# VH-VL binders against o27280, part 474

Target 1, 266 residues: o27280
Amino acid sequence: MDSMNVPEVLEIKRIVEESESVKTFIFSWDFRREVRPGQFVMVWDFRDEKPMSVSLIDPVRSEIGISIRRVGEFTDRVHGLSEGDLLGIRGPYGRGFELMGRDILLVGGGIGMAPLAALADEATARGMRVDALVAARTADELLFLDRLEAAGVNISTCTDDGSCGFKGFAHERLLTLEENHDMAAVCGPEPMMFQVMRILDERDVPAQLSLERYMKCAVGICGQCCLDDTGFRVCAEGPVFWSQELSRVREFGRYRRDPAGRRVPW
Key: E = the ipSAE of ESMFold2; O = the ipSAE of OpenDDE; V2 = 0.75 times the mean of E and O plus 0.25 times the DockQ between their complexes.

## First folded at step 22 (VH-VL)

Design uf3 (framework fv_marstacimab; at its last look DockQ between E and O 0.88; V2 from the best seeds 0.86)
Fold by OpenDDE, look of step 22:
Structure uf3 (fold): chain C 266 residues (1-266), chain A 119 residues (1-119), chain B 112 residues (1-112)
Amino acid sequence: as target 1 above (266 residues)
Amino acid sequence: EVQLLESGGGLVQPGGSLRLSCAASGFTFSSYYMSWVRQAPGKGLEWVSMISKSGGYIRYADSVKGRFTISRDNSKNTLYLQMNSLRAEDTAVYYCARLDDYYYFMDVWGQGTMVTVSS
Amino acid sequence: QSVLTQPPSVSGAPGQRVTISCTGSSSNIGDDYDVHWYQQLPGTAPKLLIYGNSNRPSGVPDRFSGSKSGTSASLAITGLQAEDEADYYCQSYDRSLRGSWVFGGGTKLTVL
């Protein structure tokens, strides 16, 4: 078996409380195994396994971070862990973000900011100008603001309730922003991404979007994460897709499949 | 040594098709954007198409849009240009070039392959 | 017809300084996109000469220099040599053209 398919048992080095519902778990990482923003790892708590985006890539400290939102039984267990506890991690998997140009726009919603935060670090390190539109339902759910600011990112916030920044949705705020980016990276609720993509397409801004689907094998075999029409496997051809690719995916922004493979609306 | 080598050029009739290939060596092909640039005899350089690292983002010049298809096989370190519905004005030396994703310049060029469209 | 405008030809004697202009618009060079220059010797493929307005790749003599101001760029060649006889092209990016890479019409440099 390929070593990359066997979970490596790693000790939680640090835990960062990002919000009430989100924690970042930091692990020592051997960077001989390359990892890119937008890629995901499979996190194993010795009972269940879930895909999680990499939110921190720190080659200086030889660390990676995985941000996990508390949403169910698995994440409840993980959130109950402490520094020094163990998790199984295999990966990374999937296609990560590419960087293009000198000016980049990041549009993130909720936990979707996780991979974008990692991308922001890379982009700023390259000397790119980074604008980030950070969206959340409420101010207390806005993620990575301090981290992004420290990296030199120009931040714009929007919240559904108006508790911070623009009152409204990310796509609404985007309409008020200037059209001066070479590329955009988007991650968040799919309805948000769908609207954002449409705007960016109209503006002829190349965009990459990170999709979320149920993934089991992470290696493109089981087919559970296949997108309708194209047969794209989110774990193999994604999770990061260019807007041109997603334009061929009819289900994008319209529906998803549940763990049983049934179509469910967003 | 970093190198690009084009092939597939030749004589074709108007309305015909031709597929160009560009073999890359000496660098990590999958880490670079790629481009096709052409030069008609005695004329200047004209950008034809570009493709992202993964192949998920593609752009075409208006002059070839709908007729040409750029693609890549990273496992083979090869760039392709499928040219359909060829016209006389498509006659040119076609260069493959490695494209910088930050500054947007072409730092590596192949020797070019000649495509002649004539009845 | 080219998006970027270059003089069709320039000439100079050995040892002289020559300049080649490249004029764009607000949608390309003026939109703060970098200008790059290529040298094409007769019968050969283009070679990157200047990138990022003023940077020289390895192997390019310091006789070659680039600059950019506003919507225009310039390539300067000092100490002109016989081997400098070639076609020179400026190149930039135009976002308004749906993200197109654009070239100048080229300038033939003759060394007298």
Scores: ipSAE 0.922, ipTM 0.956, lowest interface PAE 0.5, mean pLDDT 95
Fold by ESMFold2, look of step 22:
Structure uf3 (fold): chain C 266 residues (1-266), chain A 119 residues (1-119), chain B 112 residues (1-112)
Amino acid sequence: as target 1 above (266 residues)
Amino acid sequence: EVQLLESGGGLVQPGGSLRLSCAASGFTFSSYYMSWVRQAPGKGLEWVSMISKSGGYIRYADSVKGRFTISRDNSKNTLYLQMNSLRAEDTAVYYCARLDDYYYFMDVWGQGTMVTVSS
Amino acid sequence: QSVLTQPPSVSGAPGQRVTISCTGSSSNIGDDYDVHWYQQLPGTAPKLLIYGNSNRPSGVPDRFSGSKSGTSASLAITGLQAEDEADYYCQSYDRSLRGSWVFGGGTKLTVL
């Protein structure tokens, strides 16, 4: 659609401080442009443009929410904005999550919980049982716990330092949790996602994982978001992939590429 | 009208190959999981395969695994079943079915296409 | 052998009530997976008759009803009519088969 390629300037309607380093920016949204959990938008601050996952999809209030972690110059500038300030938004782009069955496991690391929070809302609304494993480095980085609890999600937490819940990594906690789910959805640091995917594959749990790659155009033209050996473009064929699709990808979990295309370790 | 229409059935020799197609109309094809179900003459229904909305998740019955390949082209609203290394026991009417992703029922069925694997 | 067991045939006179059973196991019906029922007239495709154990799609008469208890399910047809003569299949999902869709062997209903 032609309108998806030009940022639409929108007013920040509300800002929710999710943690010290994460804010959710809420915008009015015309849902004639359908939005699915797992899709992303390009956020333009009139200087730079970055992909961000949608964390809130509310057709009743005609709102979307975009959760942004402060990690660099662009996100620092966006975090400095107030309600009433303007941002450019284009999208949505990419493939969202597909639901199946009646019980779903969500595994989120840090800001990776953002698209999973949107998915949790959809899953609970259709009557699914939702278990969420919410992971972070420390307790104050655990995201969306109150929102997930209010939705009726069964929450397990883990923190690297043990300040809340299980002390350790998400995949270590996963080994001690129930194995019977109809599907799983995973989003977070790629090394975490690889370890989680390995466990889920061994348990024969159908899994979808949301990948992050360097993006420039968001519509699949420039080639900057491609995965090795498959030609998959994260912005067009992803960012959500089934684990069956990712089994064809050599680079998943092993290395990443910088903006110059160099292989670097995670 | 919500409709599924299979084609591509016919007579083949054992060891042969055949490709079935299923044309969908009257609904948003890309929003649904799909399935193939077969029925040998005088016998009951047997699930063959399923495919997710994107085509990224696929399952097969043990009886066809390694020989059959399900696929879909959402731009053409078409489901496919590539059947290789056919055996006499694959002789059946093959139905295309729309698969519910919550309850796991099949609410829309095609008319079926007959596949006969000869003597 | 099918994972779900149905009687091969049942019969009834017009106006009577007939019941068709579907027996599974703890890995399908007993694992809280729903039972669905299909009617297949000779020479035609199956048609969804009951879903989610007891729900009727639009257009299915209320004389068709379904129930589930433990590892078994039942389709009941009251006020039996000549056009009810068909094959009936139950269907569920089974986790023990690494996740597969499973049908009963089918029941031929004859209206006397």
Scores: ipSAE 0.776, ipTM 0.889, lowest interface PAE 1.1, mean pLDDT 89
ESMFold2 (binder alone), look of step 22: mean pLDDT 93; pTM 0.955

Design uf4 (framework fv_marstacimab; at its last read DockQ between E and O 0.88; V2 from the best seeds 0.88)
Fold by OpenDDE, last read:
Structure uf4 (fold): chain C 266 residues (1-266), chain A 119 residues (1-119), chain B 112 residues (1-112)
Amino acid sequence: as target 1 above (266 residues)
Amino acid sequence: EVQLLESGGGLVQPGGSLRLSCAASGFTFSDYYMSWVRQAPGKGLEWVSMISKSGGYTRYADSVKGRFTISRDNSKNTLYLQMNSLRAEDTAVYYCARLDDYYYFMDVWGQGTMVTVSS
Amino acid sequence: QSVLTQPPSVSGAPGQRVTISCTGSSSNIGDDYDVHWYQQLPGTAPKLLIYGNSNRPSGVPDRFSGSKSGTSASLAITGLQAEDEADYYCQSYDRSLRGSWVFGGGTKLTVL
């Protein structure tokens, strides 16, 4: 356990340009160290450290991928890196997705598709029928479409501006879909996830949702990622939660804690 | 050897409570969904409840919803069934079973523990 | 009143072929959910006999076979033996019941 908490300095093997703002960084990985979709790693650029979901798990090539959206100073630095450059990686951490049944619905928004892409690979490999609702603000922000299609995923797209697929939000598109699935996995903006969860609950579809919170230790010690009222630690009991668990989390879909611990509304 | 062993059954009065336990061995307990199935004397099998690997998701038959609570402790390889507000119709042998998460069958069963609800 | 319907009893002589039917509906078997079969010997816990409509777990003789068509499934036992005397249950999943595991009423097989 101690070894997994020490960052390993890994060379960036490949960089995949997913979109204008998203890159996937590929690393060699020793799969004696198991990693599951929905789990995250701590990425260290030798100045700062941030949690990132694993978006690719390839035991055949002995590789993992981490998709990173350019949103701030840390990610800006990381996006400036090239193949052959080094990053520190420790993990994986957290609870990943569980698969249930033979028919799964994935609902992802923006970079939230990262862990879902990995889950899609696992689900399809298992022989499951996978439907994916991929949402983004605009068409150029839709992620992993080619990858999902190649995997045999049935894709439905949704964009805020209608530039691709359904014009509107993911939950609105979901309302137009009549088919129910054995389970659903959801990841994206929390307001989106909140609405999607409500719909899925009404339909009695078991759902798992991946939450994002500010975290430091990633090992359930510091408490920075604790969810109010429940004591759930996103890094330990999450980041993947069942909808039944999140129903007890008052802050879900409403607010989060910033690095100073203050409430920040969505 | 893969094995499930139930315990905690017994005689209880109507309205009473009982907690069943199921000890798992021979497999990675945390990698499996688990279920409780009961069988009234001389009757058929009835699914009672299921729980996800992590314990974060549970489901119940309508007949026990609101009265029974399924839980698990993966560190102890143990499945639980808290039964409250017991009724005569809850009298049955209760089996814990390992549940397949793809096909939805139960491939490992315990020997069962008898629960008798009677005044 | 079980969700899945089985004959209450079937009988056969040693060496014969017997069939146990399991009838569901469009919300379970007909909704493309698999049917599984369990054997319960007298005084024992159920044992998985057939899974995924027609697959045999390790240790189950090939004289046991399962099939599914439409809203019904069937368990066939060839070369009936005395030790086959038991209760047999079919099981599936029903999404319309808020997602429930459903069993047949069970069939008592008597070997004459």
Scores: ipSAE 0.940, ipTM 0.964, lowest interface PAE 0.4, mean pLDDT 96
Fold by ESMFold2, look of step 22:
Order: C-alpha cells, then sequence, then structure tokens
Structure uf4 (fold): chain C 266 residues (1-266), chain A 119 residues (1-119), chain B 112 residues (1-112)
C-alpha cells in the first residue's frame, strides 16, 4: 500500500502490562495492510522513531499488539502513555517467519518472545505442534506464558536465577531437550541466538533467527541496518534470516553496532 | 491459471554445466516453497532439491549435493537450477514443482525439460 | 533401491478393484510422515492424486482412495477404467536421510 511508508497516527486502544518492564500496546488495525509474524513496525512518539516487533496479530478483532520493553529514553516515554494517547505507526516492514512441517520449536529470550508469540498463534491455528523454550533472568520476566498455554503450546522455561524452571541459559536448557522438530524460530539476545543456532545446526533442525540492528529508513535505502560480509539489510532482507544465511555473517554473535555503525562488543 | 514452465534443457558433455529455469504464473510465487524432481528415461521419480519462500534455505539430494544449486528470483517469478560437473546419470527430464510446506506434497508440476549428458 | 517399495506392476479388468502398496520404514511412513500419491499418464508430468494419506484434491474421483497403517500405505482404485492405465508413485518424507523427499519406485497399472 502507498501508506506503508507514511506514519499513521493511531490511538492506543488498550495497554497490557506483561511484566514490570514490558507493556503491550494494542491498536485497531486495518488488515488491508497485511502483517506477518516476524515483521516489525516503526513506532513514532513525535520526537523519535524506533523499530518494534508485532506480538499480536488478530484480524478477527481488527487489532495488532506491539510489545515494548523499557530500556531507555524513548521506551520510557512510551511506557508513560495511557489508553487514548497517540502514536505514529508505519509499516509493517521486513521479512517474516516461514513455517514448514508440523512440529516447531520456539526459543525466545526476554522481549524476543514477542514475535514468537505471534508466530505461535499462526502455527497452532494451522495445526502444528508447538514447543516453546521461554527464557528470562527471573520468573517475573517470563513473557506470554498464560497466552502460550491457552493456545496449547508445550512450554519449557529457564531463568538465570532459577526462580522458575531450569536454572541457566536457554542453550543449556535446549541441550537437555531431545526433540526432533521440523523447524525452529529463535529470537532474543544475539549471544543466546548464536549458541542456540549452533545446537540446532548440529541437530539438523532448520532454523530462522530474528535479528536486531540499528535502523533509520526501514525500507532498505540508508544502509544503517546492514550486516557485514553479506550486504544483507536487516530491514529489507530480514529481520528474520535462515541459519544458512547467517553462517556467512562474521559479526553475528560477536559484536553489535552503535548508531554511527561502529563495532561494539556484546 | 496456475502454471509452471521449465526451460533450458539440452545436450551437454560430461563435466559441463547447464542452467534450468522455471517460470511461474497464476499464483503468488513468493508464498511457496519450490522443488526440483527428475526422472531418468524409463525410470522413476527422484527428488533433487528444495528451496524456501525467501530462497534462504535449501536442501539437496545426496546425488547432486555440491554440484547443483537451486535459487529463485521472486521479482521475476522464476525458479532456477544451476547444474555443474554433469554426469551421464544426470540425464533426465527435470520438473519444477510447487512444494507444500505442511504436508510436503507437490501439487503443481511443470511439463519438464530434458537434459541429456553424453559425449 | 528406492526408499519406499512398490510392486513394479499391477493389472486389472475394467470395473474391478486394484490396490497398490507402498512400504516404508520407521524413519519415514513409520515416523508419522504422510504418504502422497501421484498419477503419471504416458508422456505427461506427474499429477497429485492423493495427499495426507487419504485426501483427494479437487477433480480426483472418489474411486481413488488412500490409506496408511504402520510403515505401509495403500492406494485403492475401484471401478477401474481404461484411462487409469498409468504409472503410480507414492511419496513421503524421510528424516534419517538428512531430511529428504522420497518416492517409491513406481507401479505400472495395466488395464486389461
Amino acid sequence: as target 1 above (266 residues)
Amino acid sequence: EVQLLESGGGLVQPGGSLRLSCAASGFTFSDYYMSWVRQAPGKGLEWVSMISKSGGYTRYADSVKGRFTISRDNSKNTLYLQMNSLRAEDTAVYYCARLDDYYYFMDVWGQGTMVTVSS
Amino acid sequence: QSVLTQPPSVSGAPGQRVTISCTGSSSNIGDDYDVHWYQQLPGTAPKLLIYGNSNRPSGVPDRFSGSKSGTSASLAITGLQAEDEADYYCQSYDRSLRGSWVFGGGTKLTVL
């Protein structure tokens, strides 16, 4: 649609507190603009604009949900908003997840569960068996557990402090799960995704991973979201990549980039 | 109407290369996984390769791995098979097929294009 | 030979019933992967006949039916007609072959 590149000012219909640090902002949405799990939107608070993953895609209620973790100045301002307040939304952008087979594994760390929750809804709706490994630092930061359970997802949890489920990192829990899945979808901190990808590659499980990079234009022309070695643009060729695509990317799992494009360690 | 049309077959020498194309029409090409299947003269069907919707994930039969490369250009609604280091046993009719991503059947097939590898 | 085993040939008179077997293993049919069937008329591309063990695509007569049990599947054709003379292939997915699509060797059906 022509309006895809122009922010639409939308009213916050409802706010769901998912945790102390994560809120889901729900908007009425015209699904003539199709939205796929793994795509993102640019959220504009009339001062700054940031990419955010879609966590709820509900054509029946004509709603989308965007889950936002409070991590800095922009997200602090957005978390201070109320129902009825306005935000600019443009998109959706990017390549979403592709489903295959009948058994899928989701591995999500923290806010990375947001796009995976949307994917879980799509997978269960088409009759797939869904296993989810949900990771966080503490039990209070595990996201979407009730929603996933209600959808029939088989949940495994892990927390860094052991307050819920397995004590440790997601990839350590994954090693104790011996499952033959047709595919996996992974989203979370990039070091976690790298370790999870290694295990999935060893098991010959096709995997898709959702990356975060600095973005400005969201349509692939400014070059700010590029991956080294490949020329891939996260906003255009991603944010979702197959593990086969990422095997050639030198920076994946090793460093991140600041707004000026400089390499910074994780 | 939904159609797949292969082209690029022909006679090549052993060790040679050939590039097959498959033109898709009548459906949203980028929404589908795709596959190549071949059939040697007088023989049965043999799966060759598959490719994901974006082109980012591929698999190959052991018999062609390292010699054949599947690719797609979604802007041109076209599937490709690059065949290198061709052998006599690669002689076959090559079909492109639309691959179901849930059941793993192939519901739309092209007419096929003949590849003959001989000296 | 082929990962899935089919008889090389089957014959029947018009109006009769024939069956074509497809035998796999625990890594394909026995690992709950579906069986699909294709009809290939002489000189033509294969056509999907049965998918998901027993489902018929639009335009396939209900005299074609499929079933699956254990590591085996079967295609049944009732009311056999002259135009049914073709090669028939079963197909499944095998995880032990690094995730491969696998076909049976094919069965030539002759209508007497």
Scores: ipSAE 0.824, ipTM 0.909, lowest interface PAE 0.8, mean pLDDT 90
ESMFold2 (binder alone), look of step 22: mean pLDDT 93; pTM 0.955
OpenDDE, look of step 22: ipSAE 0.935; ipTM 0.962
ESMFold2, look of step 23: ipSAE 0.797; ipTM 0.898
ESMFold2 (binder alone), look of step 23: mean pLDDT 93; pTM 0.956
OpenDDE, look of step 23: ipSAE 0.936; ipTM 0.962
ESMFold2, fold request of step 24: ipSAE 0.814, 0.815, 0.813; ipTM 0.900, 0.902, 0.900
ESMFold2 (binder alone), fold request of step 24: mean pLDDT 93, 93, 94; pTM 0.955, 0.954, 0.954
OpenDDE, fold request of step 24: ipSAE 0.939, 0.940, 0.940; ipTM 0.964, 0.964, 0.964
ESMFold2, last read: ipSAE 0.804, 0.818, 0.819; ipTM 0.895, 0.901, 0.900
ESMFold2 (binder alone), last read: mean pLDDT 93, 94, 93; pTM 0.955, 0.956, 0.956
OpenDDE, last read: ipSAE 0.940, 0.940; ipTM 0.964, 0.964

Design uf5 (framework fv_marstacimab; at its last look DockQ between E and O 0.94; V2 from the best seeds 0.87)
Fold by ESMFold2, look of step 22:
Structure uf5 (fold): chain C 266 residues (1-266), chain A 119 residues (1-119), chain B 112 residues (1-112)
Amino acid sequence: as target 1 above (266 residues)
Amino acid sequence: EVQLLESGGGLVQPGGSLRLSCAASGFTFSSYYMSWVRQAPGKGLEWVSMISKSGGYTRYADSVKGRFTISRDNSKNTLYLQMNSLRAEDTAVYYCARLDDYYYYMDVWGQGTMVTVSS
Amino acid sequence: QSVLTQPPSVSGAPGQRVTISCTGSSSNIGDDYEVHWYQQLPGTAPKLLIYGNSNRPSGVPDRFSGSKSGTSASLAITGLQAEDEADYYCQSFDRSLRGSWVFGGGTKLTVL
């Protein structure tokens, strides 16, 4: 954990429109502060502060990218910003993905592809073969396809409405895919991740899954990001967990907590 | 400079338990997968177990699954092997090894600690 | 017994070339998993000799070399020296054993 929690005010260098609802904000970054795929940052718009996943890690250009889906007041305000505008960034925080072997499967739903896109870059750079199952409700919400193709990733798509690729859910498509991977990384809606995890566990594929929970301190002190059955703090022990760790977590796939700590269904 | 030091071996009765430790130094322990490998007297090498960098993923040889537990404490640079329900065939020198996560070889080995299981 | 098969012993005179075979199956070496080799001098821990089929770690003499073809691998030692007298183990990964690290039974090299 980083012991210094002072946000750095950074200029938005570029904005990439990934979809109608998702933008990637790119900043200059000093990589003496190491960033790993699966870690997150706290983004401050001078009114409120929210955790966001790192989607681009580019030491060559000295750039970091943060992908943000427009879902509420904070993200609406951030989406209204332009290149040259300022945001506060603190971090990175959390545990990133661990790589193993030579063949990795990525399974991403919606904005969950953001940290997986960063992981795909790292995996391909070290010579791994990368397969990605990219899922969304519709074709227009499939994220990072061009970037993944440029990196040499083998892409399968699925959409709930069948507008692109396999019609159906990610776990249904997964059942029809080749089973020979050394590991998998999964990020997306928690119900999707639960179903995907069950399939991967049955296939004996080591899997890591990235969870989202409400965060306040980002350094493991406040307890707002805890999971029921383990005391895991998503900001400190996660957001990335191995499937073996999550098998003991009662709330995974069943409910989440709002900012007040109340249990709410997915 | 890079070093692994096993300890905790000894003589134990069948059905007994032992806990092995492996102290790591000279490298960033939390950045490496780790493994236990054993060698029965006069016999070859046998893989026992592996553990991921965080400790969140473990794998075991069928011969020890359900009886042995690998763990690590990254704040103490220490790898552990808890051995329960020991059998005579578990008699071996136990080596701690640093595991490559891409090619799956073991590049750093400890000197080993002897475990003897006999009645 | 051992998932990977090695001859139990080989011998050679100083200056000669010897080879040690390592035969696996379609679920390990034949599934494109690399073969690694370890040297174990009497009374000592194993030492990595060859990794990734043919790569030598720093400090390993170039008279040691490795190769792989199909389900088999080979360690070659040229210019045999007395100090090469040791046990040699091949190692790979086998996905059919729920993802296991697998070793050969070992080959005792005697320098005559």
Scores: ipSAE 0.772, ipTM 0.882, lowest interface PAE 1.0, mean pLDDT 89
Fold by OpenDDE, look of step 22:
Structure uf5 (fold): chain C 266 residues (1-266), chain A 119 residues (1-119), chain B 112 residues (1-112)
Amino acid sequence: as target 1 above (266 residues)
Amino acid sequence: EVQLLESGGGLVQPGGSLRLSCAASGFTFSSYYMSWVRQAPGKGLEWVSMISKSGGYTRYADSVKGRFTISRDNSKNTLYLQMNSLRAEDTAVYYCARLDDYYYYMDVWGQGTMVTVSS
Amino acid sequence: QSVLTQPPSVSGAPGQRVTISCTGSSSNIGDDYEVHWYQQLPGTAPKLLIYGNSNRPSGVPDRFSGSKSGTSASLAITGLQAEDEADYYCQSFDRSLRGSWVFGGGTKLTVL
């Protein structure tokens, strides 16, 4: 068996409280194993396994961070862990973000900011100008603001209730911004991503979007994360897709499949 | 040594098709954007197409849009250009070039392959 | 016809300084996109000469220099040598053309 498919038991080095519902778990990482923003790892709590995006890549400290939102039984257990506790990590998997140009726009919603935060670090390190539109339902759900600011990212916030920044949705805020970028990276609720992609396409801004689907094997075998029409496997050909690729995916922004494989609306 | 080697050029009739290949060596092919640039006899350089590292994003010059398809096989370190519905004005030396993803320059060029479209 | 405009030809005697201009517009060079230069010797493929307005790749003599101002760029060659006889092309990016890589029409440099 390929060693990459066996979870490595790692100690939680640090836990960062990002919000009420989001924690970042930091692990020591051997960077001989390359990891890119947008890739995911499978997190194993010795009972269940879930895919999680890498939100921090720090080669200086030899650390990675995984941001996890508390949403169910698995994440409840994980959120109950403390520094020094153990988790199984296997990966990284999937296709990460590419960087293109000098000016990049990041559009993130909720926990979708996790992979984008990692991308922001890489982009700024390369000397790119980074604008980030950070969206959330409420101000207290906005993620990584301090981190992004410290990295030199130009931040625009958007909240559904108007508690911080623009009142409305990310795509609505984007419409008010006239400036175009060399590239955009998008991650968040799929309806948000769908709308944002449409705007960016109209503006001829190359965009990459990170999709979320149920993934079990993470190696493109089980097919649970297959997208309709194209047969794209989110774990193998994704989770990061170019807008041109997603334009061929009929289900994108329209529906998803539940753990049983049933079509469910967003 | 970093190298690009084009192949597949030749004589083709108008309306015909041709597939160019570009073999890359000496660098991590999958880490670079790639491009095709052509040069008609006695004329200047014209950008034809570009492709992202993963191959998921492509762009084309208006002159070839809908007729040409750029693709890549990273497992084979090879770039392709499928040319359909060829026209006389497509006659040119076609170069594959490694494309910088930050400043958008082309730092590595192949020797080129000649494509002649003639009846 | 080219998006970027270059003089069709320039000439100079050995040891002289010559300059090749590249004029763009607000949608390319003026949009703060970098200008790059290529040298194409007769019967050969283009070679990157200058990138990022003024940077020289390894192996390029310091006799070659690039600059950009406003919507224009310039390639300067000092101490002109016989081997410098070639075609020179400027290149940039134009967002208004659906994000196209654009070249100048090329300049034939003759060493007298």
Scores: ipSAE 0.935, ipTM 0.961, lowest interface PAE 0.5, mean pLDDT 96
ESMFold2 (binder alone), look of step 22: mean pLDDT 93; pTM 0.955

